# Ledger of designs, part 50: VH-VL binders against q9vpl3

Target 1, 224 residues: q9vpl3
Amino acid sequence: RGKINIQRPKAPHYERARVVAVTQPKYPELPKAKSCFKTRAERTQQQQENPYNEIIAREVRNWLDHSRLVAFFHLSSITADDIFRVRVQLHKQNLHLKSYGSKIIEQAVKNTRYEAIVPLFHSNHCIVFSPDPEKTAALLRIVRRVPQMVLLGGIVEETMLSRNQLVAYAQMPGLHAVQAQLVQTLSQAPGHLIQQLQAHQNSFVQVLDVHAKNQMNEETPKST
Short names: E, the ipSAE of ESMFold2; O, the ipSAE of OpenDDE; V2, 0.75 times the mean of E and O plus 0.25 times the DockQ between their complexes.

## First folded at step 1 (VH-VL)

Design f21 (framework fv_anetumab; at its last look DockQ between E and O 0.02; V2 from the best seeds 0.00; counts 0 for: pae E 3.5 > 2, placed apart)
Fold by ESMFold2-Fast, scan of step 1:
Structure f21 (fold): chain C 224 residues (1-224), chain A 121 residues (1-121), chain B 111 residues (1-111)
Amino acid sequence: as target 1 above (224 residues)
Amino acid sequence: QVELVQSGAEVKKPGESLKISCKGSGYSFTDYWIGWVRQAPGKGLEWMGIIDPSDSYTRYSPSFQGQVTISADKSISTAYLQWSSLKASDTAMYYCARQPLYSGYDAFDIWGQGTLVTVSS
Amino acid sequence: DIALTQPASVSGSPGQSITISCTGTSSDVGGYNYVSWYQQHPGKAPKLMIYEVSNRPSGVSNRFSGSKSGNTASLTISGLQAEDEADYYCSSYDSSSTPYVFGGGTKLTVL
């Protein structure tokens, strides 16, 4: 029932070590790294944002660097219990659901090839990471049962894909040559894909506005 | 009728290879994980690993990673557990069980009857 | 030892209630509401009795109930009957690296 577990990833350090064994020297060991996120009881006067933003931004960068599949979602209002259920289902598939603030994502991708995706995160969002791109089909089947999560697009094998392209990728047989052909065919001007992802983002913002408007029209009686 | 049917008991010598099976029937095989659970004589249940039959993706317990191979053939709704070289310590009852891939609960709801593997000289 | 902690044995008389505990850590029992309980009679496969801490599958008696407090889950059997005599195992989702972990098992004796 605690909220802190859904805001801060628990196992990314272990996952990083396994995915990139050959690049382990890039991950220096830090004792008590996790305690830097935890205790608010010790913060009597200092602002909590800046020091932890840097640590979280580096964590996001590590996820991006070590994942062969990254999927971006718009996230509507969802209960903590429901999101935990989705997180567990995804984790069994080696899919890692993460939620980060827009400022943290911008800081993490600044001066990288991923900087162009920042506009996708102006609304409520979450990201799914995986070292295994073959799990894209499983990801989409799980998310199909979660109407609060709407696919915006993603990155597969370092190639940016629109929502429709990710769906097509998920439907391909598990043949290396077929998957390589799709990724190779999609090596088009990066702006074209970004425009597609931004169009989808704008469409989902409109859906959110309609949803908010419909909820605002609803009368919820309060008892005293 | 939903059921998991496992292959018959095996008696082997150390160093021999073995492959046992677990066949699902009465349900969509690719919508469930198949898990393997070991129970040594007089001991408790120990999780070995699971497989997604739709893409053959496997997750192993650290204790069994590299010790066994889990595989599946979705065309015949059958999962397998295999040893390249058996040890006397592999003597145990082996159960397969299914768990939903996409529905909202986490449990092994249907179990096979078990396969007894005896490894002795 | 990486198994969840259960008492080796518990006992009760017909008609009484008994409780079996299952203790883990924040990465399994304490971290998620994904605790299952299995009943095993001698020579038979385990049977699912409780899933997700407190839910019963179709066909399982309402005498079986589950709960959780912190890192400890509990299975309670009310109106104890001779047929309840069996081994009981808890299991939990494990978020560390293995999707699943079992408890050591508890032998229930009805006397």
Scores: ipSAE 0.371, ipTM 0.691, lowest interface PAE 3.2, mean pLDDT 78
Fold by ESMFold2, look of step 4:
Structure f21 (fold): chain C 224 residues (1-224), chain A 121 residues (1-121), chain B 111 residues (1-111)
Amino acid sequence: as target 1 above (224 residues)
Amino acid sequence: QVELVQSGAEVKKPGESLKISCKGSGYSFTDYWIGWVRQAPGKGLEWMGIIDPSDSYTRYSPSFQGQVTISADKSISTAYLQWSSLKASDTAMYYCARQPLYSGYDAFDIWGQGTLVTVSS
Amino acid sequence: DIALTQPASVSGSPGQSITISCTGTSSDVGGYNYVSWYQQHPGKAPKLMIYEVSNRPSGVSNRFSGSKSGNTASLTISGLQAEDEADYYCSSYDSSSTPYVFGGGTKLTVL
């Protein structure tokens, strides 16, 4: 047995480097490196841990792929009752509040266009997903009453937006108003359209991206 | 473009009622919260409370709960601060200020010019 | 803690850099990043200079910067100018008693 029970009393003449304190009970480990046998319980536990991480990562990928609105928040300390109440309020607006570990997020977005979001998840966080980008204003109205949720930014129609851009998007007219404004712009002379694109390139790209995405979604149900 | 315009100065006696106003313009009034801040003569700023004009949700500082009423009329883009019975200690400058769309407890980005309320016998 | 602690006054000469401190607790400055700074000239309404610890709103000089360490936030004014002479207030969300709290204010004198 390899037990060494050395204790250092409060005597002033002891040096820490001269004492070895090992108070371990029985050592069940096998002495030779050749043994790789594991119990069925150990193998089952190890397997369960690995498959759940991949399943959750695939869930995150599915949310990202099927959500036209994604918002990222830093989450300060909040009670379970308060966060549950917020989740219920958001759910009533088809806004889905989720939290995932940083490793699971990194695994979920590996080799995708969403790899840029990983740094947002180095601290305590939550994510809101929705298939409906017009719910951005409703999201902000709910979250502004929740000081523990700090908006970092988001993704709308697969375009990364800063916090200020997401807030500006929330103030834009709905899909039908955006479509009407786009039609009016296209009826102008080609020189005016080119000038508008050159002067406000990022804003116009965001409007066109929202319009194209919404048209693809709206037309599919009618064609089928 | 974006501005908050407050009602004019008031001179009152203790026990009188008072309602002062804060009108927002140049933005969507119901998208932002309005807060009220008191500044006694020669003193610092003191937060009184806030209102979400869209549904009249309010929060008060514990120091002012039950002593004032904060309200809003979204049809005319106006918030109000009311006293049912003024005290001499209510003598102060009162500011309204706008809070950002994404958080009702964050900074005040736009301030009104202030309403001086003087309460003396 | 009902109010955030600021020095009553600070002073500096034109061109110098000065720092104004704002000390709270873990329930406000230490626990949240809703720290803001306001400038107030005599007879005028406050003006937002810094929000969320370190962000400048549009139209505020880059000579103003903000930071936080632990329970203390700081406003730094570099290249001090005569027009910077004013009262400065910090503020924060407060989870304990008052949902929003101001500091006592700091009078900046440009010598």
Scores: ipSAE 0.369, ipTM 0.689, lowest interface PAE 3.5, mean pLDDT 78
Fold by OpenDDE, look of step 4:
Structure f21 (fold): chain C 224 residues (1-224), chain A 121 residues (1-121), chain B 111 residues (1-111)
Amino acid sequence: as target 1 above (224 residues)
Amino acid sequence: QVELVQSGAEVKKPGESLKISCKGSGYSFTDYWIGWVRQAPGKGLEWMGIIDPSDSYTRYSPSFQGQVTISADKSISTAYLQWSSLKASDTAMYYCARQPLYSGYDAFDIWGQGTLVTVSS
Amino acid sequence: DIALTQPASVSGSPGQSITISCTGTSSDVGGYNYVSWYQQHPGKAPKLMIYEVSNRPSGVSNRFSGSKSGNTASLTISGLQAEDEADYYCSSYDSSSTPYVFGGGTKLTVL
């Protein structure tokens, strides 16, 4: 019985070779989408109801719960290098760029107040988390330079904001500035009120004085 | 004290698999990235790749892409570098290093002591 | 392999000032202020000496300073001491191929 050369197996008979060739599973060449944070394969592997998914889902929930600023982005064709650069820039601002599978997000937010975000995650996406809502302007400034990142919306101070609302929020003066303005306005209000109140009183007194003078003039009998 | 402690020296044969470790202590492991740097005997430093332990985001040098795998387990504050099949040319000192991103540091501020990997037939 | 260019060796006498150059391109040293310098003694891990061109980490002597002009970064060591004898490596962010690149290293000898 000839030693089966395992290192150079004899080419199978033509018919067998044909059957093997036809029965070889054509694994779809995973589109080397250079542009995705995670290869489709990596994403698909993550889609298996693996205890690991629960852990990641918990992580996502933790980020959501501890973040005062959350921004959702669609990722178009973006290179790994571009993502890296953006990630570094954001990180320097205490902005945390994360990418999770849509299924993980769905699992993470299921039966939570964040469930409304699920429709935002139909394609390649990323999330930016921050404990500081004041960093919204910084975030938008950074991502504006990245056309591949499309802002979808966000959560600020537990409020879901549309893209336009988030942009508007970023343009608003800080809470402290607004408060300061309010205080200034309120501090000026009493002065104005006092002036108005005094004006009415003064006017009333003037009218009374005129009336009194007129009465005195009528009581002076023409001494013929 | 902030430190990175690497696994011990390894002596392997060509074709063998290897996984070396880098454990961080004294700081929040997920707030810093971990890079791997190779130094062949008598040669300079070579950047291999970097990982964000918080979500395992990884980047590789083109020279090391597909040659090694960088991973991390944040639960035990450990980063890993692994080979599926070692080559003699993989003989080198391997360093892990921490990269802060928040404080303006765009550099490796803390280094492990290194792991010597010797691959010989 | 895209590496930053450093002189192979530099020497100086105690008390002197020496400069080590690191030359790159517009995609790395010239394009960003993310140049770092590392000191490595024989058999030891590298130590960060300078980051972002000219900043010193805590614990690093003020004898070490960094600068950049065009595509060339420089490490200057003033008041050279025997303990400064080591290999020095520059590094930079690189936007062209790899996120980070090291120089070839410079051996500093104190005479």
Scores: ipSAE 0.068, ipTM 0.594, lowest interface PAE 3.0, mean pLDDT 84
OpenDDE, second read of step 2: ipSAE 0.018; ipTM 0.546
ESMFold2 (binder alone), look of step 4: mean pLDDT 91; pTM 0.937

Design f22 (framework fv_anetumab)
Fold by ESMFold2-Fast, scan of step 1:
Structure f22 (fold): chain C 224 residues (1-224), chain A 120 residues (1-120), chain B 111 residues (1-111)
Amino acid sequence: as target 1 above (224 residues)
Amino acid sequence: QVELVQSGAEVKKPGESLKISCKGSGYSFTDYWIGWVRQAPGKGLEWMGIIDPSDSYTRYSPSFQGQVTISADKSISTAYLQWSSLKASDTAMYYCARSGWYELGYFDYWGQGTLVTVSS
Amino acid sequence: DIALTQPASVSGSPGQSITISCTGTSSDVGGYNYVSWYQQHPGKAPKLMIYEVSNRPSGVSNRFSGSKSGNTASLTISGLQAEDEADYYCSSYDSSSTPYVFGGGTKLTVL
């Protein structure tokens, strides 16, 4: 019968509340006098310089820099209960679902190697972070049950991958297994090892090339 | 080499129970979903359902919900399709097939099929 | 299950090209780029020929190509050969009721 102590919200609830607040637009009151009227550009500039946005942008950059797995999703209309269930399942696998506004993501990745991801966030979206790239398969299995989340692509070990490439990566053997295969091959003919390494390198080069082409063609169709 | 090997043909009477199997080899069994597809004699393909062997999560076609049970044993890389009480209308070829991403994916490897004949 | 609409049969001569259509709705073929095509010879299991509208698996001839316009996906087979004679099934993700639906199938005859 006493007061329930709810002053310290749990990380999932607190994080969600912060994201919702950040993504909701707020417009400042403008002076009525013409000489004091702030233009649309001035209002936009003032919002861009909001200290809260800068703090959250630094948080996003920190997540990107410290995560070895980052997956980007389009997010369709989903209930609060459903997204919370997904977040709980992901958290059990050390996968952290975050949502940020497009301006904050752009601010976070501007002048960084991640700038190429900005076009992915023109509509409703969410991001999953993890320090463990071995969790890519677990991530894809969990989101397969969530039709509202559509995989757009990701970053694994600082390498940008398209949706199809990320799915293919999830099916590859882990680093330890790859190292074991290389050790096994080193006990055999040297030419075979060189061919395996060249094949893997060519696959990754093709993955990056396809991703670059897809970003140019799908996100910003050119009028020709 | 990726391979899905299904159990042998079955001949049953209406009302009998049946469990058929699909064993995966040449890949990590828990990294792929296993779907079941039915084909009645002279008819087309019908999707029945799918299972994630890593946690036994299942999805069924509305036509087959409650009619069959799909299960998997990841320790022996085997998926199962089971009937508690067979009907003559269950006479069909049953295929298992693997999928990398169930709702937005495709079936890249198929088992050879299990013919189930139900007659009095 | 809601089936995708395919013609029951199609025919062509060796060396010609044919196209098989697969028509659905905005909740399946029209809404997503997740259309697959399967080839089935009599008495055998289906084989994946095309996935995600237009991609070919390793080992599938480049004579097979896929495309999509609106609610209709198409499988085109160029340079028809006798071994192409088979049943062809389209399949798509379905957001309305089941995660997966098949078309009724098309019998290709090579005359």
Scores: ipSAE 0.006, ipTM 0.443, lowest interface PAE 11.7, mean pLDDT 75
Fold by OpenDDE, second read of step 2:
Structure f22 (fold): chain C 224 residues (1-224), chain A 120 residues (1-120), chain B 111 residues (1-111)
Amino acid sequence: as target 1 above (224 residues)
Amino acid sequence: QVELVQSGAEVKKPGESLKISCKGSGYSFTDYWIGWVRQAPGKGLEWMGIIDPSDSYTRYSPSFQGQVTISADKSISTAYLQWSSLKASDTAMYYCARSGWYELGYFDYWGQGTLVTVSS
Amino acid sequence: DIALTQPASVSGSPGQSITISCTGTSSDVGGYNYVSWYQQHPGKAPKLMIYEVSNRPSGVSNRFSGSKSGNTASLTISGLQAEDEADYYCSSYDSSSTPYVFGGGTKLTVL
C-alpha cells in the first residue's frame, strides 16, 4: 500500500478535479475599494501596542543595557518546578533568569544594537542576565544539568557570541590570568631584544677583529 | 540592619478582601526572595508561597494556589499577600520572610507577623 | 508531598543536652542538605537557628547544633537553658511541587 505522500497529494482524477473546481465557492472579489493605501504592513503597525508590553519591553532593554553577560536559551518541555529550581540556582550566582514573549523581545530590541537576537526567539525561550561576565562558566555549569535549557547564544561585554563562542569564552582563563600572561610576555620581550642586539654587536666585533688581524698580517714585511 | 516590617493586625468578616504588606529594609530588596508563611492559632508553620521581587516570579504551595495572591512592588521594597474573599479558616498569623540569595531553602529574616482574624 | 515528622514535645533539665529529630519521607529528604531549624517563642516570629543541616547564623548560640543521618535531621541543644523553651520547627527545601516544607513543630519544655 503506497505511502500516501501527504506533502504532495496526487492530483485528483480529472473528473474529481472538475467537480472541485466547480464547487469551489467563488468568493466575490471584494471590490478593490480604495482601501486606504495603508499597506498590510502599516495596518499591522497600528496594532496599538499594549501599554503593558511597552513597559515590559523597556524592562527587557534595561536588563540588556545593564548586563555584561546575557545568555539566550531555548526551553524544551520544562516544568514550572524545573524552572523554579534553575532560577534559584542561577540566582545564587547572581544570574537572573527571565522569560519574555517573542513580541516583547522584538519590541524591546527594535532599532537597537540588539536587533540581531530576534531570530533566536522563535520558540519558548528564556534569557539569563548577569552583571558579571565571569559568571559565564558558572552559568554553563548550571544549565548543563538542565537538559531542557538549550543554549542558543549570548552577549558578553557587548559582543554577540554564538553558542560555541560562549563555551569557548567560559573555558578561557580569567581576565586577570590573561593579563598576567600578557605582562609576562611583555616582560620577556626586552630580554630577547637585548640578546639580539648583543648578538649583533658580538658579530660586528668579530668581523672587526678579523679585519684588524688581516691588516696586521699585510703590514708585516716579509723579512727577506 | 535587615528588617521586614509587616502591616498591622486585621479583623475582617468572611467574604471580605484583604491585602497585607511586608516591607523590607537594610538590604537590596530585589536580591532576595520573600516567602509567606501561615500559622494558624496553636498550629505549626505552613509555607504559602514565595516571590522574587526582581521580576515578580511567584511560586505557590499547592494548598494555597488560587487561594491567595502574592505580589511585590520593588520600587518601595514591599511584598504583598492578598485574599479576594476571606474565610474563617484564614484566621492565622501570617509571616513574611526573606530567603535565597546565596543560601538556598531557608528563611533568615522574618517579619513580626500579621494577625488576621476572620469572624462573623 | 514532602512531610517532615517531628516529635510533638521534648523536655530536659537545665544543663542537659536534648535532641530534636526531623524525619523526612524517604523520597524527599535524600536529595539536598537544605534542612533548616527555627526557634519560635510564644507570640514571636520564628528565628533561624540552623541552616543547611549544620550551619549557624551569626548571633545564634553555639549551644545549638545540627546534624543529619539518612533521612533524619537533628537539632541538638546543649547546656539547656530556660530561655530555650520554645517551639522548634525543622524545614526542608527541594525541587518538588512544594519546595518549602515545615515539620509539625516540637515543643521544648525546660523542667
Scores: ipSAE 0.045, ipTM 0.592, lowest interface PAE 4.3, mean pLDDT 84

